# VHH binders against EKC/KEOPS complex subunit cgi121 (cgi121): the designs that were tried, part 17

Target 1, 174 residues: EKC/KEOPS complex subunit cgi121 (cgi121), of Schizosaccharomyces pombe (q9p7j3)
Amino acid sequence: MILPLFPETQVHVFVYENVSNCAAIHEQLISQNPIYDYAFLDAATILYKKQVYSAIIRALEDRRDEQMKTKTIHSEVILSLSPKTEISSAFRQFSMTKKSKNIVVVKIDSKLTEEEEFERLDKLVEGNRVEFSDEELQKLIDFKVLKKNYKLDPSTLENPLASILSSIALRGYS
Key: E = the ipSAE of ESMFold2; O = the ipSAE of OpenDDE; V2 = 0.75 times the mean of E and O plus 0.25 times the DockQ between their complexes.

## First folded at step 2 (VHH)

Design ya8 (from y40 with Y103W; framework vhh_7yz9_2)
Fold by ESMFold2-Fast, scan of step 2:
Structure ya8 (fold): chain B 174 residues (1-174), chain A 120 residues (1-120)
Amino acid sequence: as target 1 above (174 residues)
Amino acid sequence: QWQLVESGGGLVQAGGSLRLSCTASGSIFSRYAMGWYRQTAGNEREWVAFITKGGSTTYADSVKGRFTISRDNAKNTVYLQMNSLKPEDTAVYYCTARGYSKWYPTEDYWGQGTPVTVSS
């Protein structure tokens, strides 16, 4: 994938369902194991491809402008999904947990091709790869989690895309 | 006080073996995962091997099957046993200790590096 404002940045996004080893992955993430240098998101929190891309773009803008709040670009993606600027809250809301079953994995600045990243991740993640598409994401979303994370009212919940994207772009600057 | 002290580097012939050691302060060692990186002239540092606080190990594809990382909690030391060395393994090897909060990366510590030269 190529982003119009960041054409030199390599971005790969992967979706896994029925993951059985989330506890093991979580242990590696806490330990900051460099082979796990990805943004591991709970798929229960992601409804649209545009939601993930908006967070990636925001993180890349913050890196460009030397305004990152977190240590790595991947942790900045997780922060950027949240409407608040609170790091701990963002990770509680969007990051994979030991109890996660379906995950979205983001890699930025890969030195590997997409195929090579697939091979690497398939060794780390014990689950089934599915297409990164709105259709597949809508099978994995938890609407109660989505509503809570973005503070959606009943009227907005029927068509939440614009509200979610606005929340990511503004991130509490209103 | 927060020191990683590396030893064991040197010159070795291709096909030989070498053991690197990295001794950390007790406070660093008990809280952090430990790893080894290497750097050749003109290139970025690349990770080689990693061991978690719980003892789980991970290796770069280039060294898998030849290198073994281990830790000795009583000695606050992490080791890199390098077997079947190749000229391409010539590099400066760095020990690292990596901290992580429950939610985000916190801090990294690095040693000064120890040179390894593998001759044909």
Scores: ipSAE 0.021, ipTM 0.453, lowest interface PAE 5.7, mean pLDDT 85

Design ya9 (from y40 with Y104F; framework vhh_7yz9_2; at its last look DockQ between E and O 0.78; V2 from the best seeds 0.00; counts 0 for: pae E 5.0 > 2, unsure alone 63.8 < 65)
Fold by OpenDDE, look of step 4:
Structure ya9 (fold): chain B 174 residues (1-174), chain A 120 residues (1-120)
Amino acid sequence: as target 1 above (174 residues)
Amino acid sequence: QWQLVESGGGLVQAGGSLRLSCTASGSIFSRYAMGWYRQTAGNEREWVAFITKGGSTTYADSVKGRFTISRDNAKNTVYLQMNSLKPEDTAVYYCTARGYSKYFPTEDYWGQGTPVTVSS
């Protein structure tokens, strides 16, 4: 897909459930294998499509403004999900782990169609692709983790989207 | 801090073989994934082969079945055995070491490159 604010940048987002090889993927990531040039997120930490898009947009803005804090655009997406400024904290909070079962995968600067990118990614991920939608994300979310990551309280839990987006947007500004 | 030194490049006829070596300084070789890239004038570097810390290997489609990457941690050296070389393989080959912090990627280290020329 193309984001209106960044028409020159093609972005793809995929969701996988019941992934059996997260540990193997993780090994490739920590080795910085160029074939695994994606942002691999733990789906247990993602509740909304807008949460992911907000992080992507912020990462792209950081790149545009030459204000990236991390090495790659994909790592910047992971950082951008976090209300905290510490890179290590952001990765601990949102990045796929060896123990993850469900994941969200983000590709930025893709030269392929969504289907072509999926075929490429499908060779790396051993799991079931599901639709990237709020409905599917809600099935995979761990609310305990979500509450912890964004410090949600009873007053914000009924509709946490605003709080999540604010946390993403205001990181480093308060 | 870390230095990578490539060797083994040169002239070879099509169908021939070369073995590239990359030796890293220091004592932390085993902590890094290693890879080979190649670059021609006016083009971006393209990855050729990669080997993880654990020894898992991956190859670009253009070199699968012909190139083999391996590592010797005791010698702090990564190798690229290149067989059945083609003129299209002509490039400067660069060794890279990639590290990772506890949570996120760190800077890469690169060698100065070794030229490989395959004649028809």
Scores: ipSAE 0.340, ipTM 0.723, lowest interface PAE 1.2, mean pLDDT 92
Fold by ESMFold2, look of step 4:
Structure ya9 (fold): chain B 174 residues (1-174), chain A 120 residues (1-120)
Amino acid sequence: as target 1 above (174 residues)
Amino acid sequence: QWQLVESGGGLVQAGGSLRLSCTASGSIFSRYAMGWYRQTAGNEREWVAFITKGGSTTYADSVKGRFTISRDNAKNTVYLQMNSLKPEDTAVYYCTARGYSKYFPTEDYWGQGTPVTVSS
């Protein structure tokens, strides 16, 4: 897809459930193998498409404004999901781990069509692709993790979207 | 102090071979994944080859079957064997050590580059 404010930046988002090789993927990520240059998120932390798109937009705005805090645009997406500015905390909370079972994968600055990018990614991930949709994300979320990550109280947890998006948009202003 | 020093570049005729070396002066070479990039004037650096800490290798499509990356952790050295060279391989070749903290990518280390010219 193409975001209106970033018309030359192609973005793809994929969701996989029942991933069996997260430990192997994690080893390649810490080695920074170039073919694994994606943001690998734990799907247990993602409830909405808008949550992911808001983090992508925030990361792209920070890159445009020369305000990125992390090395790559993909690591910046992971930071941008967090209400806090500390990089290590953001990765601990949102990044795929060796124990993850379901993942959301983001590619920014793709030079490939969605189908071509999927073909590459599918060689790396041993799992079942599902649609990137709120319906599928709701099946994979862990609400206890969501509540902890965004410090949601019971009333906010019923409709947490505005609180989550505010946390992403306002990170670093307090 | 950490430094990467490339060597082995030069002028070679098309169809020929060169072996690039990159030696690290630091104490922790074996903890780093290593790679080779190349760059022509006015363009971004292009990834060429990659080798993990454990020795697994990956190559750009444009060099598969012609280039081989290897590492010798005892000598703190990574190599790029370049065979069947083409004029399109002409570039400055850079060695890199890929930085990663416990949780996220960090700064890479880069050499100063070694020029390779492939003439016809």
Scores: ipSAE 0.193, ipTM 0.610, lowest interface PAE 5.0, mean pLDDT 87
Fold by ESMFold2-Fast, scan of step 2:
Structure ya9 (fold): chain B 174 residues (1-174), chain A 120 residues (1-120)
Amino acid sequence: as target 1 above (174 residues)
Amino acid sequence: QWQLVESGGGLVQAGGSLRLSCTASGSIFSRYAMGWYRQTAGNEREWVAFITKGGSTTYADSVKGRFTISRDNAKNTVYLQMNSLKPEDTAVYYCTARGYSKYFPTEDYWGQGTPVTVSS
C-alpha cells in the first residue's frame, strides 16, 4: 500500500508461518547483524494489516520530526506498536523471540524490490511465506497475547480494531 | 574517550594484504558483537564484516572471500584480515561494538578510524 504522508518511502511486509530457526534469527537480531536490519515481529501480536501500517506511519512521523526514541527506523516500528512509550516493554511484547513460530517482517527504505527482498529473506528465514492479509494474520494471532498487550477488556476483544489503532496512532488529542 | 583502539592500517599495493586490529575494554568485548565499517571519500559509511559474541561471521558481498573477521577473547581484540586488496578498498576503516540491553539495541561504541590506502 502507498502511504499518503510518505509516498516516496518503500515499505515491504512479509509473513512467515512455521518458522523453524527463530532462535538463530534472534541471536543475529540481538547482535545487530546488518543483514538482519528489518523489524521482526511475533505474528501472535498482529491481527490487522492496518495495525502494522499505523505503526509504520507513526515511526516515519517520528523520524521526520527528529523524535525517534530508538536506534533504527525498524526498532521505532516495534516501539510504535506499543500503547506505551517504554522501549523494553514494546520489544518484549511485539518483537520475535527464540520461541516464536510465525513472524511478520517489515522492511522500510529498501533499495530492493519486494521480490528481491523475498529472495534475501528466504535465505534467512526457514519457514513458509503466506499472504500479508487480515485473513492470514487472523490464523496466526494469539488473542490472549493481543488482549494483554493492548489491555483489552472482554467488550473490546470481539472488535478490537479501533482500540488498537488509537493506541498506536494517537499523538495527544489534537 | 576511546573504548576501542584500532591499529594496522597503512599503504599497500594492489593484491597485497593488511590485518586491522581493534582492542576493546574487557567489559565491552565480552558482552557485545563486533564489526568493521568503512568510509570512502564522497560516500556514506558502509558495513564490511560482522562477528557475534559466539563467533558467527557475516560479510558484505564486495569483500566476501577476500576478508576474514575473527576475535581473540583472551586479548579482547577483533581482527580484519584483508587479502587481495583492490584500489576500491581504499577507505577509513572503523571498528564498532554493538550495544544491546536485554530487550533492545542501545548505543554503539566506535573507534576513531584507521586509514587504508591501496595503490594501483
Scores: ipSAE 0.389, ipTM 0.718, lowest interface PAE 2.4, mean pLDDT 86
OpenDDE, second read of step 3: ipSAE 0.334; ipTM 0.734
ESMFold2 (binder alone), look of step 4: mean pLDDT 78; pTM 0.794

## First folded at step 4 (VHH)

Design jb1 (from ja10 with Y104F; framework vhh_5j56_2; at its last look DockQ between E and O 0.72; V2 from the best seeds 0.00; counts 0 for: pae E 9.0 > 2, unsure alone 64.4 < 65)
Fold by ESMFold2, look of step 4:
Structure jb1 (fold): chain B 174 residues (1-174), chain A 128 residues (1-128)
Amino acid sequence: as target 1 above (174 residues)
Amino acid sequence: QVQLVESGGGLVQPGGSLRLSCVASGFTFSGSDYYAIGWFRQAPGKEREGLSSISSSGYGSTSYSDSVKGRFTISRDNAKNTVYLQMNSLKPEDTAVYYCAAGFRDSYFTSPGQYNYWGQGTQVTVSS
């Protein structure tokens, strides 16, 4: 997929449920193995497609403006999901962990079709691919985690989208 | 508690070489203590400048600012829990206090604010 603001950048997003090898993947991410150069997110933290796209757009804007804080565009996506600028907090809150069961995986600057990228990713992830959709994401979210990550109160928790997107778009500047 | 101690600074003539060492304690190249190590410098009246970084991971990559690329080399010795900065072809503008720092694993030398642990610094002076 190509985002309207970044027409030369191909992005793919995949969702996996019931992933059995998150510990192995996590070890590779900690080691910074370039084969695993994706953003691996815990699906328990993601409620909307727009949440992911907004973080991608923010990361791409920061790259364009030479304001990236992290080494890779994928780690920048993880940072961009957070309302705060601290890298370690963003990873703790949004990144896949050894205990994750469901994940969202983002590839930016792909030179492959969606199916070709999936074939590569499927060799790395032991789980069941599901559609990247608000319907599937709603089944995987942990609302308690979402509330904590974005500090949502009862008045915003029913329709948190605007609050979440504002946090991604407007905060995080250094 | 992560602690970093630099050594190896001193007075050197233009064109000379020095090797700085950064010995880490409370930090290992494994487990939950994973960090990126960076070298920075600060001359009097100037802002802190990022020079180089190296990941503590097994796939650790090195990165360099344009101002030192080709002259400085970052390396590590896991057995000694030490990161080095080999500085060759030194110029008077390299005169500064040199710091090593540790930050979260994806921290980069261009982002000094993401480094949480800093050494006390070692002075490098390049003069005739």
Scores: ipSAE 0.011, ipTM 0.440, lowest interface PAE 9.0, mean pLDDT 84
Fold by OpenDDE, look of step 4:
Structure jb1 (fold): chain B 174 residues (1-174), chain A 128 residues (1-128)
Amino acid sequence: as target 1 above (174 residues)
Amino acid sequence: QVQLVESGGGLVQPGGSLRLSCVASGFTFSGSDYYAIGWFRQAPGKEREGLSSISSSGYGSTSYSDSVKGRFTISRDNAKNTVYLQMNSLKPEDTAVYYCAAGFRDSYFTSPGQYNYWGQGTQVTVSS
């Protein structure tokens, strides 16, 4: 997949449900194993494709502008999901944990096709791939977590997309 | 409870070398805590700038600013809970107070605000 604003950058997003080895993946991530050079998100915190895309775009913009706060573009994606500026907070809010069961995986700067990237990633993730769609994400979301992460209230719960996107876009500008 | 103590600063001539040390306490590199350890510097009248970072555990990824790349090397000794900054080919413009800092494992050194533990700093002066 190619984003219009960043035509030179290939992006792939995958969704896995019923993942049995999140704990093992997590250990590799904290060890910074280069083989696990992805953004591993807890699917319970993701409601929309546009939420993920917005975070990716924000991260790419930060990189373009040499304003990245994190070591890697994938960590920057995780940070970009959060309305908070603290990296640790963002990771607590959105990153896959040892207890996660469903995950969203983002790859930036892929040199492979989507299928080739999937084959590579499938060796790392023990779970079932599902479609990256709002419909599938809606099945995996924890609304309590979502409400907490973005401070959603009854006035924004009917259509939280605008609030989520605003939080992502305006992070650090309050 | 995390504390960082820098040492190794001093006066050197241009082209000379220094090795700075940062001893960490309150956490261990081989323990369950994962930090980004970074070196920063601040010259008089200038903003603090990040120079380099290293992960406290795992594969120990390293990063360098363009201003020091090829001249400075960051390393760690887990047994001593110490991070080093080997500085070679020093220039007068490298004169500054050098700080060691610790932050979340994915914190990049270009963002000092992401580092929440700081040492007292050590003076490095490069002069003929």
Scores: ipSAE 0.450, ipTM 0.769, lowest interface PAE 1.1, mean pLDDT 92
ESMFold2 (binder alone), look of step 4: mean pLDDT 78; pTM 0.814

Design jb2 (from ja10 with S57Y; framework vhh_5j56_2; at its last look DockQ between E and O 0.22; V2 from the best seeds 0.00; counts 0 for: pae O 11.3 > 2, placed apart)
Fold by OpenDDE, look of step 4:
Formats: C-alpha cells, sequence, structure tokens
Structure jb2 (fold): chain B 174 residues (1-174), chain A 128 residues (1-128)
C-alpha cells in the first residue's frame, strides 16, 4: 500500500486473531531481533483503519522532519497512536504484550509485495490472519481500553473517530 | 525494592577485554514493564559518564556514547535477568568505576538523572 502523502514509502498492515505466540514475539522484540522489524500493536486498542493510518502518517512526518522521539519508525508508529508524549505510556497503551491475543502488525518501508510480506510475517506469527477493515477491528476492540486510552466520554463514544484522530494529530500541542 | 548488582570488573591490560554483568532484582526483563538499563562510569575527579543503554521498548533500543561506540556492546539475558556490557579494545582511559542503572523515564537515557536505581559499581582498571 502506498500512502498519498508518502508515495515513496510502501506500507503494509496485517491483522491477526487468536495469536498463540505473542509472548515469544515479545521476547524477540525486547531482544531487538531484526527479523521482527515491525510495529506490533494490541488489536484491543485499535478501532479504525484510519487510526492506524493516522499514526503511520504522523510517524512518517516525524521522520521526514527529523523530529522522531523514538529510535525507529515502527516505535514511532506506536508513539503516534497515543495522545500522550511519553514513550513508555504509549507502549503500555498500544503495544502488543505477552498476554495479547489479537494483534495489528505494521511494516514501514517494505520492499516486498503485500503477499510476500505476509508470507514472511506468517512465519513469525502463529495466528489467523483477518482482513484489515473496520468491521474486523471492531470485533477485536476492547472499548474499556479504548475509552481509557483516548479519554472518551459518553458524548464522544457514539462516534469516537474524530476524537481519536484529534488526539493523534494534536499530541504535544496541549 | 529494585536492586542492581554489578560484577565482572578487574584489572586488564590495554587491548584486553572484560564483560560486566548487571543483575537486576525487583523487576523482570521479561515482564510487562517498560524500562531501560544503562551503563555509566566515573573516573576519579571526573563526572559520571553515560556509556550505553538498552531499553525494553524494543524496536532498536540500544544506544552508545561516542567514546565507546564500536568497542562496547550492551546485551541482555532475560532468563538471568542480567544486562551485560562487553568491553573490547580497552584503553587506560577506560579506567573507572562502572555502574549500571535502571530507569523508566522516556529518553535516550544518556543522563544519570534519568535513572532511578543504581548499582554499587565495579572497578575496571586498564593498565600495563
Amino acid sequence: as target 1 above (174 residues)
Amino acid sequence: QVQLVESGGGLVQPGGSLRLSCVASGFTFSGSDYYAIGWFRQAPGKEREGLSSISSYGYGSTSYSDSVKGRFTISRDNAKNTVYLQMNSLKPEDTAVYYCAAGYRDSYFTSPGQYNYWGQGTQVTVSS
């Protein structure tokens, strides 16, 4: 997938449910295994495709402007999901944990087709791939977590997209 | 209740190697907490200097000071809850007390003030 604002950067996003080896993946991430060079997100924290895209775009913009707060583009994606500026908070809020069951995986700067990337990733993730769509994401979301992460209230819960996108876009401005 | 204990220091000749260990207690490397472990050193009459750090954030979360880059390597063993500092090509200028530190603050972890917990230190002496 090519984002209009970043035509030279290929991005792939995958969703997995019923993942059995999140703990193992997590160990590889903290060990900084380069084979696991992805952004691994907890699907329980993701409600919209646009939420993910907005975070990706924010991360890419930060990189472009040499304003990244983290060391890698994928960690920057995780940070960009959060309304908070603290990296640790962002990771606690949105990153895959050892206890995660469903995950969203983001690859930035891929040199492979989506199918090729999937084949590669499929060797790392033991779970079922589902479509990256709002319909599938809403089946995996934990609304309690979502409400907490973005401080949603009853007035914004009916259509939380605007609030989520605003939180992502305006991080660090308030 | 977090404790850090350094070991592996000693006397070594110039050009030699040492591996320092930092065993952490009170938290686990495989846990859900996000933290960083850093190595520092302090020579007599000098300020404490940040050398290297490794974060639990993942995604390429190691750092090195220019003074040790290419010679020192930081790593971790989750099973042993230990962080290592492999020091190669040691120089007399590397003589100092080496400290490991742990922190939860968000940064590149080069400043001592960013770390909350400190070990007792281990002496490294490089001399012919």
Scores: ipSAE 0.006, ipTM 0.247, lowest interface PAE 11.3, mean pLDDT 88
Fold by ESMFold2, look of step 4:
Structure jb2 (fold): chain B 174 residues (1-174), chain A 128 residues (1-128)
Amino acid sequence: as target 1 above (174 residues)
Amino acid sequence: QVQLVESGGGLVQPGGSLRLSCVASGFTFSGSDYYAIGWFRQAPGKEREGLSSISSYGYGSTSYSDSVKGRFTISRDNAKNTVYLQMNSLKPEDTAVYYCAAGYRDSYFTSPGQYNYWGQGTQVTVSS
C-alpha cells in the first residue's frame, strides 16, 4: 500500500497465526540474513491496524527528518510501537521471539506487489496467513500484555486506541 | 559487567594511518548477547560524534557515517573479543578523543544515547 504522507513508499503488512517456526526465523534475524529484512512483531502485542500504521508513519517521519535511532527502517518500526525511547525495551515488548505463536510482518520500501511479497514471505513463515484486520488482530491479542506495554488502566481499556496512538505519536516529546 | 578498553591512539602526520583497538569483556562476540559496538569521537568544543558501528553477532554488519566512509574501516576479531577502527588518510580535522561504546542490537551510531557502555577514550592527534 501507499501511505498518503509518503507517496513514494510501498508498504505491506501480513498476519500469520499458528506459526511453527518462529525460533528458526529468529535465528535468521540474528544471523543478519537479508532475505529476512522485515519487521517481525508478536501479534499478542497488536490490537489495531491503526497501531501498526501509526508506528510505520512515525518510523517514516523519523527517517525523513534524519532522526532514526536504529539501523534499519524495520527496527525503527519496532521502536516506534513503544512509548519508551530505549531500543531494548521496544524489542522486548513488541518483537517476535522464539516462543511467539502469531506474528505481524511489516515490509517497508517494497519493490514488489503485495502478491509477490507474500509469495516470498510465505516461503519463510510456516503458519496460516489471515487478513490484516482489526477482527483478526482481536483474536490474537493478549490484553494483559497490551495493558502492560501501554500502561492502560481499566478506564482506558474500554477505549484503548486513543491512549495507544498518543503513546506512539508523542514518544520523546514529554 | 560489560567493559571496553581502547588503545592505539597517538600522534600522526596528515595522510597517515592509525589502527584503534577496543577490547571487550563481560560478553563474547557471537555469543548470546546482541550488541552494537560503535566508535565515537569528541574534539574540543564539539559534541560527541558517531563514526561507525559493527554488530557483535551474526556476520558483523557494519555502518559508517558520511564523514568517515571510505577512509575508516571497522572490523572485529571474535577470538580476541576485539573491535578495530582502521583510520586511513587522516586529516587534522580527525584530531579528537576516540571512544568505543556498546549498545543494544540495532543501535545506530547517530544515537550515542542508545549506547550504555563506554570506554575511557584514546587521544588521536593529526598534525605536522
Scores: ipSAE 0.359, ipTM 0.744, lowest interface PAE 3.3, mean pLDDT 89
ESMFold2 (binder alone), look of step 4: mean pLDDT 79; pTM 0.822

Design jb3 (from ja10 with D106E; framework vhh_5j56_2; at its last look DockQ between E and O 0.76; V2 from the best seeds 0.00; counts 0 for: pae E 7.0 > 2)
Fold by ESMFold2, look of step 4:
Structure jb3 (fold): chain B 174 residues (1-174), chain A 128 residues (1-128)
Amino acid sequence: as target 1 above (174 residues)
Amino acid sequence: QVQLVESGGGLVQPGGSLRLSCVASGFTFSGSDYYAIGWFRQAPGKEREGLSSISSSGYGSTSYSDSVKGRFTISRDNAKNTVYLQMNSLKPEDTAVYYCAAGYRESYFTSPGQYNYWGQGTQVTVSS
């Protein structure tokens, strides 16, 4: 996939449910194994496609402007999901953990087609791929986690998308 | 408690070399402590500047700012729980207090606010 603001940057997003090897993947991420150079997100924290795309765009803007805070573009995506600037809290809130069951996986700067990238990723993840869609994400979200991560109160629950996107866009100005 | 202690600072002539050491206690570099180590400096009248970082992971990735790339080398000795900064071709502009710091494994030297543990610093003076 190609984002309109970054037309030469190829991005792929995959969703897996019922992942059985999150602990093994997590160990590889902790070790910073370059084969695992993806953003692995806990799907319990992701409600919308736009949530993921907005974080990707924010990370790419920060890279373009030489304002990245983390070592890789993929870790920058994880930071960008957070309304806060602290890296450790963003990872605790949004990154896949040993206990995750469903995940969203982002690859930025791919030189592969979606199918080719999937074939590589599928060797790493033991789970069932599902479509990256709002419909599938809604089945996997934990609304209690979402509310806590973005500090949604009853008034914002009527339109959580706008509040979430504002949090991503305005990080650093709050 | 995590603690970092720098040493190896001092006076040196322009063009000279110096090696700084950062000894850690309260965690191990080879463990699962999730730390990245960075070197920073603060010159008189200037903001704190990030210089280099090295991951705590077994894959040991290193990174450098453009201002020191090619002149400074970060390295680690896991047996001594120590990170080093080898500084070559020193210039008067390198005069500063040098700090080592530890932060979350994804922390990078461009973001000093992401480092939670700091040493007390060691003075480096490059004077002709």
Scores: ipSAE 0.032, ipTM 0.524, lowest interface PAE 7.0, mean pLDDT 86
Fold by OpenDDE, look of step 4:
Structure jb3 (fold): chain B 174 residues (1-174), chain A 128 residues (1-128)
Amino acid sequence: as target 1 above (174 residues)
Amino acid sequence: QVQLVESGGGLVQPGGSLRLSCVASGFTFSGSDYYAIGWFRQAPGKEREGLSSISSSGYGSTSYSDSVKGRFTISRDNAKNTVYLQMNSLKPEDTAVYYCAAGYRESYFTSPGQYNYWGQGTQVTVSS
């Protein structure tokens, strides 16, 4: 996929359900194994495609402006999902954990087609690929976690997208 | 409880070399805590500048600022719980107080605010 604002940057997003080896993946991430150069998100924290895209865009903008706070563009995506500026908080909120069951995986600067990237990623993730869509994400979301991460209240829960996108866009602006 | 202590600073001539050491306590590189260890410097009247970082564990990923790339090398010794900064081809503009800092493993050295623990600093002076 190509983002309009970043036409030279190829992005792929994958969704996996019933992943059995999140603990093993997590260990590789902590070790910073370059083979696992992706953003691994807990699907329980993701409700919309636009949420993911907004975070990706924010991360790419940070990179473009040489304002990245994290070591990698993928870590920056995770940070960009959070309304908080603290990196550890963002990772605690949105990153895949050892106990995760469903995950969203983001690849930025891919040199491969979507299918080629999937074949590569499929060797790392032991789970079932599902469509990256709002419909599928809605099946995997934990609304309690979502409400906590973005401090949603009854008034914003009717249409939480606006609140989520605002939180992402305005991170660091108070 | 995490503490960092820098050493190795001093006076050198242009073109000379120094090796700085940062000894960490309160956590172990091979332990359950995962940190990014970074080197920073601050010259009089200037902002603190990030120079390099290394992961405390795992593959030991390293990063360098353009200002020091090719001249400085960051490394670690897990057995000694120490991070080093080998500084070669030193220039007068490298004169500053050098700090070691520790933060979350994903922290990048361009963001000093993400580093929670700081050493007291060591003076490096490059002069003829």
Scores: ipSAE 0.312, ipTM 0.701, lowest interface PAE 1.5, mean pLDDT 92
ESMFold2 (binder alone), look of step 4: mean pLDDT 79; pTM 0.816

